# Ledger of designs, part 27: VH-VL binders against Metalloproteinase inhibitor 4 (TIMP4)

Target 1, 195 residues: Metalloproteinase inhibitor 4 (TIMP4), of Bos taurus (Bovine) (o97563)
Amino acid sequence: CSCAPAHPQQHVCHSALAIRAKISSEKVVPASTDPADPQKMIRYEIKQIKMFKGFEKVNDIQYIYTPFDSSLCGVKLEANSQKRYLLTGQILSDGKVFVHLCNYIEPWENLSFLQRESLNHHYHLNCGCQITTCYAVPCTISAPNECLWTDWLLERKLYGYQAQHYVCMKHVDGSCSWYQGRLPLRKEFVDIIQP
Short names: E, the ipSAE of ESMFold2; O, the ipSAE of OpenDDE; V2, 0.75 times the mean of E and O plus 0.25 times the DockQ between their complexes.

## First folded at step 14 (VH-VL; framework fv_tixagevimab)

Design v6 (from r2 with heavy chain T102V; at its last look DockQ between E and O 0.04; V2 from the best seeds 0.00; counts 0 for: pae E 9.7 > 2, placed apart)
Fold by OpenDDE, look of step 14:
Structure v6 (fold): chain C 195 residues (1-195), chain A 123 residues (1-123), chain B 109 residues (1-109)
Amino acid sequence: as target 1 above (195 residues)
Amino acid sequence: QMQLVQSGPEVKKPGTSVKVSCKASGFTFTRSAVQWVRQARGQRLEWIGWIVVGSGNTNYAQKFQERVTITRDMSTSTAYMELSSLRSEDTAVYYCAADILVGLRYSYGFDVWGQGTMVTVSS
Amino acid sequence: EIVLTQSPGTLSLSPGERATLSCRASQSVRSSYLAWYQQKPGQAPRLLIYGASSRATGIPDRFSGSGSGTDFTLTISRLEPEDFAVYYCQQYDSSPPYTFGQGTKVEIK
């Protein structure tokens, strides 16, 4: 399994859906109805808490599907727990919601205040911006609507300080630049203020 | 086939400096980060510092801030750790380790380790 | 800096038994940036678990990681003779230093 690193904003923009959910149970199921297909999938039964994206395509999601094998980018989620996840994914032709390792999937507790806020107010409004990952120097923009993502370069992390505290915002002239959101005054208030 | 190969053992006098090398192969060095860790005999792992290869940015533990320099040569895919003003307490095995996995959702930690370099400081 | 405290210091068990190792952080650590290492005498550490719960390549199923926030656990479901070693946790979430725990020695009873 290999993925193209992407800023959370890009993940949301490129995904068909984004939801906050708990995982109720898991079941191994056939990948298809074809008996000759030995591939398996994991079906997670979920409790949807909130939908940030995809409400025009799907209303209430009960199940999500992922490959059984990690080699096929299967995702392991904690079932039968109170753990909340941000799930992003795609909708298959048959209407099934599909998630894999290349999707932005995070425990909700790991999300920053800005990230939580941005799911409602920022990410989907700024999908016209291109966020480019910098792997090495030099790293320069090629267009005005481009933001340089430097978490990997500076911190060797996919989701570093910039991913946690910045949004690439599109201006009226079509250019894009990083916006730093406000941090909560107290860490303990993050859960209270979350959208 | 991904590996880090460190330089050989060193015997140094107090007050001198030692420079240990760590050569990478089998992965894209420029997209990696390398940390240096030491371990005295029978002791715990001690974090020294790290370098993000692509940027050259470094951070050091406060304990070593004034004595350690971590560098990299991208042309030779080699990371270096230089420790100056050596003391007997610096006698340890020094390891380099690389975070090399790129393009995945999660950071995979430091998954490739060198074989270690024994540095002995004695008068 | 984030301090990682492992417990117990020494765990004496027999082959076939279940081992539970704890790593407590002085501050919250995102699960994606918590790793476990195994070190055998005379060898370099080996990555076991990354992202708190993901097994590194080639790591047997008997090893599992769990936890979030400040409390993380490494579990060895059934100890094999080769599992007797020292285990370290490391966080690489916050800004450096990327601290290690002091280690837990799993020894044969």
Scores: ipSAE 0.243, ipTM 0.734, lowest interface PAE 2.1, mean pLDDT 90
Fold by ESMFold2, look of step 14:
Structure v6 (fold): chain C 195 residues (1-195), chain A 123 residues (1-123), chain B 109 residues (1-109)
Amino acid sequence: as target 1 above (195 residues)
Amino acid sequence: QMQLVQSGPEVKKPGTSVKVSCKASGFTFTRSAVQWVRQARGQRLEWIGWIVVGSGNTNYAQKFQERVTITRDMSTSTAYMELSSLRSEDTAVYYCAADILVGLRYSYGFDVWGQGTMVTVSS
Amino acid sequence: EIVLTQSPGTLSLSPGERATLSCRASQSVRSSYLAWYQQKPGQAPRLLIYGASSRATGIPDRFSGSGSGTDFTLTISRLEPEDFAVYYCQQYDSSPPYTFGQGTKVEIK
């Protein structure tokens, strides 16, 4: 299973839905109505706690589906647990809610305060911004609405400090820049925000 | 206050090595890049190389690649430049300079400079 | 490699006059990666301008930068006695080596 790198903000922007939920149970089911198709899915029964995106297509989600086979990007979730998850995914043509390993799926407890707040407001309101991954120096933008994602460059991981504590914010003039939200600004970042 | 403080002057014989230190304070060292340049008396600035502190990635000018090593120690917030196989032509003032990279759409340029380290190579 | 050529080599002016310094690149440099520095005798360089036109913190309003592509300009609107120094442009776009111009000396005539 191979995933293109994406910032949490990009995941929310690209997904049809984003919810906070618990997993009640799991069941292996056929992937299609075609009896010749041997492919299986895992159907997770969920208890939806909150929906952040997807209101126009679904109201309350009872089931989510993922490939059974991990080589097809199936995701394992802890069922029959008090564990809360952030789930992002798509809605298939038959109405099934589909999630896979390349979606942004995290235990709720692992999200920063900024990420939890940004799910309510900032992520989906700023999908007009482009986020580009920096792997080496120099790293350059190609458009004014672009933010450079530097976690790999600075920390050698995709979900580093920047992904956890900044949102790429669109300004009135159409340009984008990193914004720390409602968290207290750290002194070390004051000089980084360009006027 | 953002500072870079370099090690003191060095007098070296040809064929030996020199290691210049550059200690940072007043900014997050791990979110910076450090360049090294030199200037012989009456000459223009000459770029040697740089390091992205967080990842450790380095780039060197071709002229120096076989003789220079740029490193850092994140626990002491110190960058180092070591130049080996010294010649009299390497006599110069060596500077370090830093740029803060995190959270920028654009680089700010190298706005923090060390005081310079005189390296004299004589037989 | 990108060669930066500064002109003039020496600029002889009186205090109060306007100075215009040019930096020409052998190929295009994105403006975000063009900087100007001032160096006084016996001192480290001092960043004046970054991003071709943005003034560094603590730099007086009389310093301004402009240009894009291959042609960049530093302007000192009214020379003060402390402004007589050597000025360098630097590019750090795309790939090494990251180069400096040869300098323009601004001196009292």
Scores: ipSAE 0.006, ipTM 0.484, lowest interface PAE 9.7, mean pLDDT 83
ESMFold2 (binder alone), look of step 14: mean pLDDT 89; pTM 0.910

## First folded at step 16 (VH-VL; framework fv_tixagevimab)

Design w1 (from r4 with heavy chain G109Y V112Y; at its last look DockQ between E and O 0.03; V2 from the best seeds 0.00; counts 0 for: pae E 11.7 > 2, placed apart)
Fold by ESMFold2, look of step 16:
Structure w1 (fold): chain C 195 residues (1-195), chain A 123 residues (1-123), chain B 109 residues (1-109)
Amino acid sequence: as target 1 above (195 residues)
Amino acid sequence: QMQLVQSGPEVKKPGTSVKVSCKASGFTFTRSAVQWVRQARGQRLEWIGWIVVGSGNTNYAQKFQERVTITRDMSTSTAYMELSSLRSEDTAVYYCAADILTDSHYSYYFDYWGQGTMVTVSS
Amino acid sequence: EIVLTQSPGTLSLSPGERATLSCRASQSVRSYYLAWYQQKPGQAPRLLIYGASSRATGIPDRFSGSGSGTDFTLTISRLEPEDFAVYYCQQYDSSPPYTFGQGTKVEIK
């Protein structure tokens, strides 16, 4: 199982849903109704604590599904625990919520304060920004709405300091730049939504 | 205030080496790339190489590959460029320049420059 | 290696005149990978334009950049006394070396 890297903001923007949840139980179930199909899934029963994205398709989720086999990108979650997770994933045509190893899935306690704030207020409002992964120099923007993701370049780590502490924010003029919460930025932000 | 301060001028004999320092202040050195460029009198700017400070990865122009070493010391926020087997053609002003790799508008277009170090190779 | 050729070599102009500087590449350079610098005697270069057309912080509106492919232009709409300097283009589209043009000197007539 091999995954294309994506910044946490990209994961939220490209996923059908993003939730905070606990895992109540797990059960191995058949992947299809065909008795000749040996494929299996893990069905996790969850207790949804909060939904950050996905309201247009579903409001509350009882079950999530992942492949049983790790070679098919199945993900193992700790069941029957008070451990909280950020879960991102897809909603299948039959309404099943599907997650796999290449989604952004983290213990809630591993998220930074800015990431938690951004799940509520920033990521989904800034999906018009492009985030480009830098693997080597040169790495330069190709459009004004582009932010360069440099954690691999600087730290050899995909979820480094920039992934944890920066949001690619859209300005009124349509350009994007990195925003680090209350720290000074090179450009002044103007909120695209004014209540 | 963001600043790069280079070591003082050097006069060297052919066949020797020179090591130029570039001390950074006012920005996060570990999140920068430092580049070295030289300019002989009346000549164009010539790119020598760079170091991505955090990873330590270097890349050198082919012309310099066998003679140049670019290093850094994160604890002193200082980059170094050492050029060996000096020739009279190496007489030039040597500049360090930095790019802060956290800005969405960066690429190796040099935002911050050192004052330059004159290296003279005579004889 | 991409060779950048600037023209003219020297522009002799008076304050208030328009300056037009050309940079031609030996092969196509994507516009987002071209920059312009100003250098005065005894000083380090100063970034003017990045991404072919974007002004660096603190650069006045009289400086503008344009172009694509192999042909790029720096325009100074109205020369000020402080603008008399040497101007370089730089490309960073290819793997190293990142090359500079030979410069255009803008001098007072």
Scores: ipSAE 0.000, ipTM 0.496, lowest interface PAE 11.7, mean pLDDT 83
Fold by OpenDDE, look of step 16:
Structure w1 (fold): chain C 195 residues (1-195), chain A 123 residues (1-123), chain B 109 residues (1-109)
Amino acid sequence: as target 1 above (195 residues)
Amino acid sequence: QMQLVQSGPEVKKPGTSVKVSCKASGFTFTRSAVQWVRQARGQRLEWIGWIVVGSGNTNYAQKFQERVTITRDMSTSTAYMELSSLRSEDTAVYYCAADILTDSHYSYYFDYWGQGTMVTVSS
Amino acid sequence: EIVLTQSPGTLSLSPGERATLSCRASQSVRSYYLAWYQQKPGQAPRLLIYGASSRATGIPDRFSGSGSGTDFTLTISRLEPEDFAVYYCQQYDSSPPYTFGQGTKVEIK
């Protein structure tokens, strides 16, 4: 399994849902009801803490599904832990919530202040912006509603400085530009403002 | 089909410089990053530095900052590592390694390695 | 810089046995940026695991990676003769250097 780099804002905008949750348990289950299908899934039982996106599509998420094998982009989450995750994913045709390695899935503690704040407000309000990944120079926008994402180009990381501290925001004229959120001076401020 | 081919072995005198090449083929070089790693005989891997090909940005380990220069030529899909002021302690096998980003393959780890270049520094 | 400490230094096992290798970081490393490599004598390292738990292409399923934060583990469920080698972990998270662990040698008992 390999994934193309994408800004967290893109992940949220392209996902059916975004939730903060704990993982209660895990179980290996068949991928289908067909006994001839050897594919397996991991079913995680979750405790949803907060939903940031997907309110209109799903109410109470009890289970999420992921491929059993990492080669198929299966995600390994810590069950029976107090660890909180940001989970983004899709809803399958049968109504199951599906997550894989290419989804934006992070321990909550790894999220920056801006990312946490943006989940609550900025990301879903600015899905009209196109975030374009730069892979080489020169890198230029093709339309005014584009922001150039340079983390991959400059840092060669999935989530570098720009992903952690910037939001691509749409202006009244339809153009988009990067917004740098407030960087907390102290950790105590993160706890106060986090959603 | 994707591979890195390094230049041949080098024998150098102390105080001189060596430049090792690493030619990429089978993938889009401009979408790669190349790290250089060395290994003395029977020793651990030692990180030297890296270059992001598309931007030309480099970073070096503190130990080598004053002596190493990593470059790339996108027209020939080749990365270079030059180490100056050579010492006997620089005798090692030097490896280049690359990650790649293609339409069908995305890697953010160094999944392709050169065959290594032996550099011997002796009086 | 982040220092990676691998343990044990040498692991002597027989074919068919389970191997458990540890890589501990001096500070927290995001899972995305932890990799395991295998190196056989006279060869370049080979990527085994990336993102702490994802197998690289062509890597047998007997290899698995796990862990988070500062504690990472490479497991070989059943050692094959070709698995006797030196294994390194590398972190790619913080600012350079992107350090390697000192390696664990898995040797035949």
Scores: ipSAE 0.755, ipTM 0.876, lowest interface PAE 0.6, mean pLDDT 92
ESMFold2 (binder alone), look of step 16: mean pLDDT 87; pTM 0.858

Design w2 (from r4 with heavy chain G109A V112I; at its last look DockQ between E and O 0.03; V2 from the best seeds 0.00; counts 0 for: placed apart)
Fold by ESMFold2, fold request of step 17:
Structure w2 (fold): chain C 195 residues (1-195), chain A 123 residues (1-123), chain B 109 residues (1-109)
Amino acid sequence: as target 1 above (195 residues)
Amino acid sequence: QMQLVQSGPEVKKPGTSVKVSCKASGFTFTRSAVQWVRQARGQRLEWIGWIVVGSGNTNYAQKFQERVTITRDMSTSTAYMELSSLRSEDTAVYYCAADILTDSHYSYAFDIWGQGTMVTVSS
Amino acid sequence: EIVLTQSPGTLSLSPGERATLSCRASQSVRSYYLAWYQQKPGQAPRLLIYGASSRATGIPDRFSGSGSGTDFTLTISRLEPEDFAVYYCQQYDSSPPYTFGQGTKVEIK
């Protein structure tokens, strides 16, 4: 299983849903009703704590599905525990909620404060922005709505400081830029910078 | 075929320097990062540092910070590790290893390894 | 610095048996940044598992990885003669430095 790199904001924007949940139980089930289809899935029963995206498709999710085989990008989640997860995923044509290893799936305690706030207030509202991975210098935007993702160049990380502490925010003129959620240092200074 | 080929064995006196080369082929060097590790006989792997080829940015383990320099030459697709003020405790096999970031793949682990360069420091 | 402690130090088993190798971190490591390597005498390490659970290209399905936080496991479901080697975990979440465990030697009983 091979995954394309994506910023947490891209994961939320590209996913049909994003939720915070606990995993109650797991069960191996057939992937389809076709007896000639040997594929299996793991069905996780979940307790949904909060939904950040996906309200118009589902209200409360009871089950999520992932491939049984790790070679098909199945994901292992800890069942029957107090461990909370951020889950992102898709809704299949038969209505099943599908997750795999290449989705953004994190224990909730691993998320930064800005990420938790951005799940509520920023990621899904800024999907008109593009986030572009920088592989080498020079790296420059090709459109005004681009933010450049530099965690690889600076830290050699998938999810470095920028992924954990910045949101690519769309402005009224259609341009995008990184927002750190930085509190004002001093009131006078903020008024000069932000009018 | 993705490959890292290191320079040959070195025998050095204490107080001198060694520079090990690591030539890449079969992958896009500018999208890679290269780590250097060493292993004394019968000992565990010890991380020295990395370089992100595309930026030239480096990061070193504290114990080597004053003595190591990791560089690269993008025109020859070659990374280098230079260790100065050599001591007998620096006797080890030195490995380079690489990972590459593409639009379709990441592991961030090091799946491309050089064959190793034996560096012997003796008086 | 994140210290990785592997257990057991040596695992003596027969071909066909199941091997379970443990790697414990001194502080939390994000699963994206945990790898397992195999090393045979006179050879460079070989990547087995990355991202705690993803099998590297060409690695047989008898190798699997699991775990999160501070506790990670490499499992070899059915030992083959070529699997007798030293196994290292590496964290690459935090640098400087990235760190390796001290290794687990899997040897024939």
Scores: ipSAE 0.732, ipTM 0.854, lowest interface PAE 0.9, mean pLDDT 87
Fold by OpenDDE, fold request of step 17:
Structure w2 (fold): chain C 195 residues (1-195), chain A 123 residues (1-123), chain B 109 residues (1-109)
Amino acid sequence: as target 1 above (195 residues)
Amino acid sequence: QMQLVQSGPEVKKPGTSVKVSCKASGFTFTRSAVQWVRQARGQRLEWIGWIVVGSGNTNYAQKFQERVTITRDMSTSTAYMELSSLRSEDTAVYYCAADILTDSHYSYAFDIWGQGTMVTVSS
Amino acid sequence: EIVLTQSPGTLSLSPGERATLSCRASQSVRSYYLAWYQQKPGQAPRLLIYGASSRATGIPDRFSGSGSGTDFTLTISRLEPEDFAVYYCQQYDSSPPYTFGQGTKVEIK
């Protein structure tokens, strides 16, 4: 399995699609039609709730595919539940939607207000910005269109405070900087504000 | 290939201090975090604290806040744990462990463990 | 502070049997930050499962992790002689301390 930590904005920008969905069922299927190929995949049947990215490439997604084995970055999702997921992934040459452990996949309930808002209004519009992960101090900007991500230094979390509450936005002059979103007053209104 | 090598066993008297080293090799130390864990004979693992190597930020368990200091030297890829005011109850095997972060991998867990350092505190 | 409680304390089984170990968290833990470790007598712990359900490098297929929220499970489908050891869970989701569960000893019946 090959995964590197990335800001949610980077994940969305590098993915072919982003959807909110429920997982209806799962089935183990062959990875190919070749009987000599012992590899397996998990096919998840999904109920798409909303699409944030990928409108021009795919309409209603019924199935998503992932490697069977976790060592190959397979993703285990809870099927036959009311749990909603944010799913990002790629579209294979045969039209299949493919997801793996390195994609931005989160239970919807784990997303912050800004993250939910950003799926609709921010991430896809600011893919011209480079987000650089800081691994050591000092960490400095090397280009004006660069934002420094410091969650690893400060919290050692994949999605720390900065990832939850900031978006790297591009200005008219081509420079980029972190934008801090507002927090909702009440959690129960989050879904109404950002369906 | 990737490993943590800890310093040798220590025999200390009560009230003194011990400093255990943990040298990393085979991976990018500057991108890692190092935790220290101890285990008394026949007992469960006990979390002491950790350090984020790149920043030097540390956190300690409340039990050790006043007696433990965790440091790192990035130039030598070595982490240290110093425990002062030693007591007989501090007799245990002390382990360091590091998470591995590369451009292709991060487990969000501690992938590599040292071999352990036995610290004996006796009069 | 999140407290992890493992059960059972001891699991006595024979080679070839299925082992099911539980790790319960006092608060919800994101799956990314739940790990299982194996420790054999006289040895340092070894990472077994990360991200609640991903096997570490070199870990056999008979080991699997599952769960979410507050309930996590480690399963050994068919116990091998070398699998008799103590297993610990650890979480990294909350602020430190990142304490371990108290461990489950899998012993030969």
Scores: ipSAE 0.784, ipTM 0.888, lowest interface PAE 0.6, mean pLDDT 93
ESMFold2, look of step 16: ipSAE 0.716; ipTM 0.850
ESMFold2 (binder alone), look of step 16: mean pLDDT 89; pTM 0.911
OpenDDE, look of step 16: ipSAE 0.655; ipTM 0.847
ESMFold2, fold request of step 17: ipSAE 0.695, 0.729; ipTM 0.842, 0.857
ESMFold2 (binder alone), fold request of step 17: mean pLDDT 90, 91, 90; pTM 0.922, 0.929, 0.924
OpenDDE, fold request of step 17: ipSAE 0.753, 0.762; ipTM 0.879, 0.880
ESMFold2, look of step 17: ipSAE 0.679; ipTM 0.825
ESMFold2 (binder alone), look of step 17: mean pLDDT 89; pTM 0.913
OpenDDE, look of step 17: ipSAE 0.722; ipTM 0.868
ESMFold2, look of step 18: ipSAE 0.709; ipTM 0.852
ESMFold2 (binder alone), look of step 18: mean pLDDT 89; pTM 0.910
OpenDDE, look of step 18: ipSAE 0.701; ipTM 0.872

